# Designs tried in a protein design chat: VH-VL binders against Type III pantothenate kinase (coaX). Part 9

Target 1, 235 residues: Type III pantothenate kinase (coaX), of Pseudoalteromonas translucida (q3ijv0)
Amino acid sequence: MKLLIDVGNTSLKAKLWQNEQVQACDLNNLPWHAITHVIYACVGRSELLNAILAQAAFNSISCFEAKVTKTLGGLTCAYEHFNNLGIDRWLALIASFTLYPNKACIVVDAGTATTIDVLNCDGQHLGGWILPGLDLMTRSLTQNTQRVFDDENTPFTNQLGINTPNGLKNGALVATIGAINQAKPYLNDKNTQIIFAGGYGSLLQQQFKESIFDPMLVIKGLNYWYELDENSNKL
Short names: E, the ipSAE of ESMFold2; O, the ipSAE of OpenDDE; V2, 0.75 times the mean of E and O plus 0.25 times the DockQ between their complexes.

## First folded at step 1 (VH-VL)

Design zi2 (framework fv_zigakibart; at its last look DockQ between E and O 0.01; V2 from the best seeds 0.00; counts 0 for: pae E 17.3 > 2, placed apart)
Fold by ESMFold2-Fast, scan of step 1:
Structure zi2 (fold): chain C 235 residues (1-235), chain A 120 residues (1-120), chain B 107 residues (1-107)
Amino acid sequence: as target 1 above (235 residues)
Amino acid sequence: QVQLVQSGAEVKKPGASVKVSCKASGYTFTSYVMHWVRQAPGQGLEWMGYINPYNDATKYNEKFKGKATMTSDTSASTAYMELSSLRSDDTAVYYCARGLEYDYYAMDYWGQGTTVTVSS
Amino acid sequence: DIVMTQSPSTLSASVGDRVTITCKASQNVGNYVAWYQQKPGKAPKLLISSASNRYSGVPSRFSGSGSGTEFTLTISSLQPDDFATYFCQQYNSYPFTFGQGTKLEIK
């Protein structure tokens, strides 16, 4: 089985991969005897990741850090300087490309930042956008604007605000919905799949019929990155 | 097939705590929020809050802040709701309910309910 | 808190009747209203979400309408298993709140 680790800015997520499925794992009791590879992506520094990598080394388990490349198994990065694309975005694209073969995709990862990436049916990444996440959009206004305030009892909805907290929350959601809708014209495929990931992915999914929420999209991307990377699969 | 199976009935004295479990099966546990709703005998439904098992983010009805604690265990696909400092007016059937796909503040699948009786 | 008021509180009807239950919100809740059916001793069952979207598997005789502050659940041709208590729920504002319930009884 593979140990898959995604280190973001705020958290470390770890899962096991076996028999084409993501499985939960207990970081305090990892089954090192059954783990054959550790595949990880790291944004920033993590002492917990370093401790896990040290344990892998002690058990003679090979560790691989996922990196952005210009091409990978039929997938092509849009960025001229591909190293500037965030690794989580690349992994989400890899997972989408692999799980929805020959389909145009709009890939949305709604976390601290919201990223929107456009992938055509031939595996060509067309580019994307980075927006503040929903919470960051609201905090930007409440922290920097004297008369705008937030109420923790006000949810995000897509309706016109009839009070300041509602206008603030709903404005953030509507802006994000609008950005996603602006991605659609870049694809001329009538069978486009919209895929959501991240903490607000399920909320955004409810705004788009026939879309998919996959909370494990980036983690699945780590597995598929390893399977598609020729250098990691040489034997 | 989606199923939510809750723990059995509890009888508690005032001042005690109770922890109700809700075991989910038949879907990806982390893809849906889990709501908690209670119903006092002969009364209507009262929303307590929800937890997002993906990131453990919670939203409480202000009435239950400091009284109810929602947690989840992803490895067991189980959500928990613990109610502390029990009073007689906490006597109710407690339900877990999954948020609806595409509209996760509405609730599509409900557990069978756990009766909590608080009496001296 | 937004108060949801259902009318009538009790309703007597016969099989084959058209019945209408109204739910009024104390504030504008847009279209964020769900309807539930609850039979004695059982958990609620979702009928309608977003004011008018019938949930999968719910018979076509159930329909929802309304927006803003006034919402309606209609059962066009009452069947024996429709005798139950019905609840509306708003989810426009925290805390989410339910109506007091409408008990639909055999006439």
Scores: ipSAE 0.007, ipTM 0.529, lowest interface PAE 10.9, mean pLDDT 89
Fold by OpenDDE, look of step 2:
Structure zi2 (fold): chain C 235 residues (1-235), chain A 120 residues (1-120), chain B 107 residues (1-107)
Amino acid sequence: as target 1 above (235 residues)
Amino acid sequence: QVQLVQSGAEVKKPGASVKVSCKASGYTFTSYVMHWVRQAPGQGLEWMGYINPYNDATKYNEKFKGKATMTSDTSASTAYMELSSLRSDDTAVYYCARGLEYDYYAMDYWGQGTTVTVSS
Amino acid sequence: DIVMTQSPSTLSASVGDRVTITCKASQNVGNYVAWYQQKPGKAPKLLISSASNRYSGVPSRFSGSGSGTEFTLTISSLQPDDFATYFCQQYNSYPFTFGQGTKLEIK
């Protein structure tokens, strides 16, 4: 089995990959004898990986860092300077490309930031957008304006706001929805799959029919990255 | 060995508040989210939300927004859930349960549960 | 909210029997389903995650299958220790939701 590690800004996330599925693991009690590879990505503090990597090394387990490349298998990055693309976005694209073959995809990762990436059916990343996440959107107004206040109990809904908290939360939501919808014209609508990930991915997914929420999208991307990378090196 | 030990049973009057504690041991407290799940008498399980002790980020079931407040104390490796404005229908066993490093996953370790009884 | 409907609500079986419990999701939840065992007065215990991944320490007689909207928990040969209530859970979408439970009792 493989150990997959995503070091984000908010946490270190680790999963095991076995039998083509994501599996739970305890970082304090990893089955090192059964782990064959460690695949990891660092968006956040890489130092958080030191202990795990040391243990891997102790057990003679190979570790691989996921990297953004211009191409990976049939996938092509839109960025001229592909190194500037966030690894999390790339991994999400890789996962989408793998999980939905021959389909155009709109990939949305909604966390601190909301990223929207467009992938055509040929595996060409067409680009995307980076938005403030829903919380940042609302906080930006509450911190900078005296008249705009928020209520923690006010939900994000796709409705007109009839008070300031509703206006604020709903505004953030519909703005994000609008941004996602703006991606559609770049693709054939009949063959487009929208995929959501991140903390607000489920919320956003509810606004789009026939869309999918996959909270493990990036983690899956790590595995698929490795598989594609390995195959590329064999050719 | 991973253990979650919750505070003892509580009996409260309607309108009161209660704070349940969940002390974690045997693992790195900040590496895992802590879920809260309740179970009314003879009923099923209901997910209330989770807290990430790493940064105190929370995700609530909308049903429990305003009712439940989740907090954590890293120094004590303890998660807390406060229930406010207690009603009779808040009578239940409340569980803390460890989630994995990833926010969206099954709950592998559970506390023993805390019975909260709300009666006039 | 995603509704997880378990069937049957109650199941009577004998030791050695093959038992199957079904959970149906009101919408597609992928493979993000867990199964728990709960005995009276005790906290739930994780049996299966990711629809088919048996949790560490769980006997091999327990297995999970399914994807999308239909999931099953199977006990290949029922043991005395297996009489309990079983719950399915989806963690694909917020809020996470549980099935209503299946009480497995001795015939």
Scores: ipSAE 0.014, ipTM 0.501, lowest interface PAE 9.2, mean pLDDT 91
Fold by ESMFold2, look of step 2:
Structure zi2 (fold): chain C 235 residues (1-235), chain A 120 residues (1-120), chain B 107 residues (1-107)
Amino acid sequence: as target 1 above (235 residues)
Amino acid sequence: QVQLVQSGAEVKKPGASVKVSCKASGYTFTSYVMHWVRQAPGQGLEWMGYINPYNDATKYNEKFKGKATMTSDTSASTAYMELSSLRSDDTAVYYCARGLEYDYYAMDYWGQGTTVTVSS
Amino acid sequence: DIVMTQSPSTLSASVGDRVTITCKASQNVGNYVAWYQQKPGKAPKLLISSASNRYSGVPSRFSGSGSGTEFTLTISSLQPDDFATYFCQQYNSYPFTFGQGTKLEIK
């Protein structure tokens, strides 16, 4: 059993990996007797993560931190300075490459930020974009203009707005859809798989026919990173 | 000042090959796709395909697969299109054209054209 | 392949006339249509993208409209420089395709 930990900007997500499946876990009652490895990614400081790593050390369980590399298992990072790519974006690419072999992919993680990354069918990451997430887009206007307001009950839709909350929410969604559509010309293959993750991933997926929503994409990427990383797979 | 400067006219015999170059300047070469478009004498325009110089990804009109090969040299800011096994009906003007800055599929800047004449 | 059919194939007009050129797509192409002008011996020049967006530096007498399957290029008052061949192009679906062209001639 592997313990997979993704520490994001606003939360920690921990899951167990067994039988090629992601399973829920209770952080107050981790099955240390069954855990063989702790695999984690962290974009910032987390005292909860540090406590978990200390418990792993107490139980003689090896811990491995995922890192971005220029290449991994046939996947190539677009960034010349690859360490500047966020680890969550790299893990999403690893998962997409592993789960959809020989497919061109547009990988969209719709969290606090919305990231869009383009992966061709040969495993080459072509680059991507970072946008404010849907909530940040709307908050930037309500906090920086006097006539724009949000009533918190208005949904995101792709229609023209007929009142201020409609215009605000729908504008953010339409802008995000537009950015995703602008990624398509970077791929030659009309047989492109669009993959959504993150808190707004389901909402965005509903706007794209034949796309996939995978809320565990980054967690799966963490497992696949470990399996492909030669330094972590000794013996 | 965006410019696309193509190589000069070519006269070839059937069965030969030709490589047309398109030198780009005045913009970031790797940020835009490069289209190739054919115009036979007295005829309309035919889209042949494009290359993305960022990663050398190509998309061909199926009609030209096996006939045309598109490549790029990022260090020289130059796109190339090679035509193989030339026939007399390959006689045409061949244009390179840059994808539009905000819509990579519309073509905002065009090269001057390269006339390829295939005669026995 | 999506067929783009222009009408008319040839149009005779005088300086000062208002002219329209129509382009029909065989399938819905949204607003992903461009219009080009080509003079003899010269490369095409972009006029309109996204059906209605006039490219920078193009005179305001040129306008585009339409969506779906039918598109129109309008020149509100012809100038001597406007006598040329005009092409529409769809870029919604591969392969990208051009209309057959409309030759605008002086009457």
Scores: ipSAE 0.000, ipTM 0.412, lowest interface PAE 17.3, mean pLDDT 86
ESMFold2 (binder alone), look of step 2: mean pLDDT 93; pTM 0.952

Design zi3 (framework fv_zigakibart)
Fold by ESMFold2-Fast, scan of step 1:
Structure zi3 (fold): chain C 235 residues (1-235), chain A 121 residues (1-121), chain B 107 residues (1-107)
Amino acid sequence: as target 1 above (235 residues)
Amino acid sequence: QVQLVQSGAEVKKPGASVKVSCKASGYTFTDYYMHWVRQAPGQGLEWMGYINPNSGGTKYNEKFKGKATMTSDTSASTAYMELSSLRSDDTAVYYCAREEYYDSSGWFDYWGQGTTVTVSS
Amino acid sequence: DIVMTQSPSTLSASVGDRVTITCKASQDISNYVAWYQQKPGKAPKLLISDASNLETGVPSRFSGSGSGTEFTLTISSLQPDDFATYFCQQYDNLPYTFGQGTKLEIK
């Protein structure tokens, strides 16, 4: 089995990959005797990741850091300088490309920031957008405006706000929905699949008919990155 | 301590194949990509491709696809590059060069001494 | 492919001189440039990575600068061991490509 680790700005996620499936793991009790490879992506510093990598080395297990490349198998990065694309975005694209073959995709990761990436059915990444996440949008106004306030009991909806908390929450959601809808014209494909990941992915998925929520999209991307990198000449 | 030692010079006829070796020492062979770069007499450097010794996975410059084959032997810490269907314009010095996998690098910190391949008519 | 063009192709200088070699990329490559030194009959040796990061063991008289499409390698006080051919290399995109080389020779 493979140990898959995604270190983002706010947290470390670790999962096991076995029999084509993501499995839960206990970071305090990793099955080192059954782990054959560690594949990881790291945006920030992580003492926990360093400790895990040290344990892998002690057990003579190979570790691989996922990197953005211009091409990987049939997938091509849109960025002029591929190294400038965030690794989590690349991994989400890899997973989407692999899980939904020959389908145009709009890939949305709704976390601290919301990223939107456009992938055509031939594996060409067309580019994307980065915007503040839902919480950051609302926090920016409450922290910098004396008379704008948030009520913790107020949900995100797509309705017109008739009080300040609803105006804040619903404005953030509507702006995000609008951005996603603006991605659609770049794909002239009736079979376009919208895929959501991240903490607000489930909320956004409810706003789009026939869309998919996959909270493990980036983690799955680590596995597929490894498989495609090792077999780039075959795909 | 780090060394890349390549096989000796070869003289080949047009249409023949040649296989160049690069033996690594002084580091963990599987922690670094191994690249191949050639240099025609008096000319610049041309990137051919690389192999990941941990897996055997390869990437080739389009110009060398179907002409160059890269392999490695982890037990011997040796990388190989085979060129088929040799032509006079394949006359060059062939270098192996190491790239660090754990960094987003693309530079080569250690190089083999080079193997001269001469294709005579 | 990204084309790397070096100037001058040959440069004559004396020991103690300050010399500058330029490298131009056909498109913006940020700072993804390395510089190598090659002596006759020898393999290239890495001098600088990421446009300006001096490799361990390389004398401080070597320095690199630049970003985007224009890069320079400077030797502040030329020594006898510095007479060699110098190559720039981009690693912003595959295939990796090198400049044609600048031969630094004794005046």
Scores: ipSAE 0.000, ipTM 0.414, lowest interface PAE 18.6, mean pLDDT 87

Design zi4 (framework fv_zigakibart)
Fold by ESMFold2-Fast, scan of step 1:
Structure zi4 (fold): chain C 235 residues (1-235), chain A 121 residues (1-121), chain B 107 residues (1-107)
Amino acid sequence: as target 1 above (235 residues)
Amino acid sequence: QVQLVQSGAEVKKPGASVKVSCKASGYTFTGYYMHWVRQAPGQGLEWMGYINPNSGGTKYNEKFKGKATMTSDTSASTAYMELSSLRSDDTAVYYCARSGDYEYLYAMDYWGQGTTVTVSS
Amino acid sequence: DIVMTQSPSTLSASVGDRVTITCKASQSISSWVAWYQQKPGKAPKLLISKASSLESGVPSRFSGSGSGTEFTLTISSLQPDDFATYFCQQYNSYPLTFGQGTKLEIK
C-alpha cells in the first residue's frame, strides 16, 4: 500500500492507499511491513514528517515528494511560473482530472483559505482565486473591529442576517458562494462538475445542486500524482 | 455542517450494560476516526478509545479493554459505544468526538452533546 | 502512560487580565498537544492543536506555545466569556491523556 502525507503550514494529514481506496491510518503505529511507497507534499516544516521519513528509510521504503509541474499526463497548469501554484491546488486538480475525465470542473478547497480553480474538459487549468476561508473571514472582522461579535451557536446559512452574528457568518458564506458562481462563465459548459474539499467543503456542497464533496481530494491527488509522474518511477 | 448527535440519558443498575449512539452528519463518516471520551461528575476528561468506521478497526485505552465495545454502522453514519458490567464509578457523561477533517492529528475538532449515564442501585 | 499536569488547578482573574495556564508532560511529546475549553453543562471545544495552531472561530486573544515537555495557553486580555475550565491533551502516544483541568473563575 502507499502512505500518503500532506503537510500544510498548521497540520499534517496522512492516509493509506490500497485497492483504489483511501484508508485511515494510525501515525503512531504505521504498518511498515505493508507499505511500499511514501508519497508526500509539504509546505511547512514538520518534525513528525521527518520522523516518518527516517522510519521509512530504516525500512528501505522509497519516498517521493510531490511537486508542481507545467504538465502531467493530459493536465496543464495555467500559471506561467508553475512553481508558484500551491501544491495542494495542483494535487486537487490532478485528482479532479483523473476522477472526472473529459469533464469541465470547478475545484473548491475550503480550509484556512478557500481556493477556487477552473479546469476545462481538455485538461487545461484556466486559473483560480484565493480567498480567506469562512473562519478567517469571521475572525478578521471580530478581531479587527470594536463592535462586531460572534455567537458560538450561530451557524453559517445563506439567509439575510437580522443580527450581527448572523450577518457575520452568513456574509462569509454568501461571499464564498458568490465567488464560486463567478467561476462558472469561464467554462460556458452545462456539464461543469463542482467539486468541494476541505473542512467547509460539505457546508458549501449543500449550496450547489449536483456538486460533489470529496474530503480526500488532495490525498487522492498524491496517489494519482505518483501514478502519472514518469520521473517519480525512475528514481 | 458537521454535527454529532448522541442518544439520550440512561439510568442503569450495577451489572447492566448500556449502549450509547452517536449519529454523524455533514461529512463523509468513513473518512474520520470517532473517539469516545468520558467525564465523571466534576472530574476531568478520560479517553476511552477510537473506532475507524472505514475498516471497523478499534484502539482502546487499556483501562477499558473488555469493558467497552465500539462499533459503527456505515449505512446509518452512526457510531456506538457499549459499556458492560456497569459499576457506580461508570457514572459519567460520555462524549463522542471526531478527529480528522483535513488534519490527521488526534485533536478532536467536533464533539457530540454528551450522554449522561447514571449507575445506581 | 504520559501524565499531563496542569498548573494552577484553579485561577482567579479579572476581565482584561493576561492569564497563563501551564501544562507539563511526564516525557517529551514534541508539539502534539491540544487545548480545550469547557463551559458548565457543555461539551469541550477545541481551541488549539499542535501546541500553537489556533482553531477556526477561536478569538485571537488565545495563543499556545511550547514544545517537548512544557506548554502554555495564554489569554492576552480576559473577557467575561472566557471563564471556563481548560484542558490540555497529548496525542503523541497511546493512550491519549488529558491534564486534570484548570478552572478559570472570576476574581
Scores: ipSAE 0.000, ipTM 0.391, lowest interface PAE 21.9, mean pLDDT 87

Design zi5 (framework fv_zigakibart)
Fold by ESMFold2-Fast, scan of step 1:
Structure zi5 (fold): chain C 235 residues (1-235), chain A 120 residues (1-120), chain B 107 residues (1-107)
Amino acid sequence: as target 1 above (235 residues)
Amino acid sequence: QVQLVQSGAEVKKPGASVKVSCKASGYTFTSYAMHWVRQAPGQGLEWMGYINPYNDYTKYNEKFKGKATMTSDTSASTAYMELSSLRSDDTAVYYCARWDYDEGYAMDYWGQGTTVTVSS
Amino acid sequence: DIVMTQSPSTLSASVGDRVTITCKASQSISDYVAWYQQKPGKAPKLLISAASSLQSGVPSRFSGSGSGTEFTLTISSLQPDDFATYFCQQSYSTPYTFGQGTKLEIK
């Protein structure tokens, strides 16, 4: 099995990969006897990650850090300076490309920031956008505007706001929906698959018919990155 | 009112190239893809491909890949289709058409057509 | 490629008649069908999109129906302006393909 680790700025997420499936793991009791490879991505340094990598080394298990490249298999990065594309975006594109072959994709990761990436059916990444996430959008207005305030009980909906909390929450959602819809003209393809990941991915998925919510998209990307990477030793 | 105005008829010899223009007005040019369709005399309609003026992305019918080249000029709101290495069986009326992919999923407005005749 | 087959190829009718034209797709295409009218020497004109959605400005005597593989264009009461060639088109996947056309002639 593989151990898949995604280190963000504030958290570390780890999962096991076995029999083409993502499985939960207990970081305090990792099954080193069954782990053959550790694949990880990190945007920051983590003492916990370093401890895990040290334990892998002690058990003679190979570790691989996922990196952005210009091409990977049939996938091509849009960025001229490809190393400037965030690793989580690259991994989400890799997973989307692998899970939905020959399909144009709009890949949305709705976390602290919301990222939207456009992938055509030939594996060419066309680019994307970075927006504040839904919570950051609402917080920026409550922090910088005297009369705008939030109400914990107010949900995100796509309806016109009839009071300030509704206007605030629904405005953030509608702006995000609008950005996703603006990505569609870049592909002009009926068979475009919209894929959502991240904490608000499920909420956004409900706004788009026949779209997919996959909370493990980035983690699956780590596995597929390893399988597609031409420099990996496969025995 | 939406209008697509195409360039005039062309007569070409085999081996030449022809470039047809399609000038759009009455809408935001970059908000809709521009498709190209041809019709040989007495025959049906044949889809050639499209260009998305928003990002210059093109998709060709495989039959026309390497033979047709689609481009656009956003400042002039004009789409172009160039056909190279002309043969007699390229004789046809060439149409540009606007694609409504969010509401209708169809070619909602068409140019008047450009007749291209290939003969010696 | 998805093949679109129209029937009949030619249709003779009189003013006031109800006429139907059928279009069959070689595979399921949901409701991604458009219908166009073409008069001699003119560009095609969109009549119906998404199998049944009537284009603005098109007379209500035109209607479309169908889903999956079988689609129908109906003219409920034929008028002189309706004598033309009609084409169906699938918008499900590229390359987009048209039926061979149905020529509607006065009897």
Scores: ipSAE 0.000, ipTM 0.463, lowest interface PAE 14.2, mean pLDDT 88

Design zi6 (framework fv_zigakibart)
Fold by ESMFold2-Fast, scan of step 1:
Structure zi6 (fold): chain C 235 residues (1-235), chain A 122 residues (1-122), chain B 107 residues (1-107)
Amino acid sequence: as target 1 above (235 residues)
Amino acid sequence: QVQLVQSGAEVKKPGASVKVSCKASGYTFTSYYMHWVRQAPGQGLEWMGYINPSGGSTKYNEKFKGKATMTSDTSASTAYMELSSLRSDDTAVYYCARDLPYYYDTSEFDYWGQGTTVTVSS
Amino acid sequence: DIVMTQSPSTLSASVGDRVTITCKASQGISSYVAWYQQKPGKAPKLLISAASTLQSGVPSRFSGSGSGTEFTLTISSLQPDDFATYFCQQLNSYPYTFGQGTKLEIK
């Protein structure tokens, strides 16, 4: 099995990969006897990650850091300088390309920031957008405007706001929906698959007919990155 | 305050190896990549590669593959760069430099070590 | 490899002058350019990142502009402390590459 680790600024997410499935793991009791590879992506570096990598080395288990590349198998990065694409976006694209072969995809990761990436059916990434996440959109207005206020009990909906909390929350959601819809003309493909990940991915998925929510999209991307990266596989 | 302090000047004979150190202080060592850059006398800057001190993964400029080896010691907050099979054209000032995490849209070599002069002469 | 070409290689100027140094990339690099100042015997000092973002503690007379393949570093009113060598760097495609340097000297 593989140990898959995604390190962000404030948290470390880890899962096991076995028999084409993501499995929960206990970081305090990792099954080193059964782990063959550690695949990780790191944004905010972590003492916990360093400790895990040291344990892998002690058990003679190879570790691989996922990196953005210009091409990977049939997938091509749109950025002129590929290493500027965030690793989580690349991993989400890799997972989408692998899980939905020969399909155009719009990949949305709705976390602290909301990222939207456009992938055509031939594996060419066309680019994307970075927006403030829903919470950041609302916080930016409540922190910088005395008359705009938030109510934590107010849900995000797509309805017209008729009071300030509804206007604030629903404005953030509608802006995000609009951005996603603006991605569709770039593909002009009736078979386009919209895939959501991240903390607000489920909420956004409810706004788009026949879209998919996959909370493990980035983690699955780590596994598929390793399988597709010829350099990592030919040691 | 952030500081990168490098080891002292070295004079080596052709064919020898040299190991330059870069001791970091004033920040969490494992939170930033460490790059190595050299500058031959009167010449421009040449990027050699980087190490991620969290786990020790490295990336080398093709020109330095098989010649430079980058390592780190997290307990000492120190990065190392070793050059083997030294030739006269390896004579240069070697710098370590800190970079932002590679997965953001911006990169900055915001702090540099003072440099280590390596002279290769017979 | 992306080649960074600076112009001019040497620039003579007087205190108070407006000075512009240009940097041309062999391929589009968006805004992923940094500018450094280096004085003899010293490490390079980061002045500007992301083509136009002024580093903390750098005097406001320094500014950067450009996108794609052409970038400029401008010093609006040259001071004695500014005579140094300036380097541009692209930070987006490995290997990272630097310009050849522009030596700014007193006229």
Scores: ipSAE 0.000, ipTM 0.402, lowest interface PAE 18.1, mean pLDDT 87

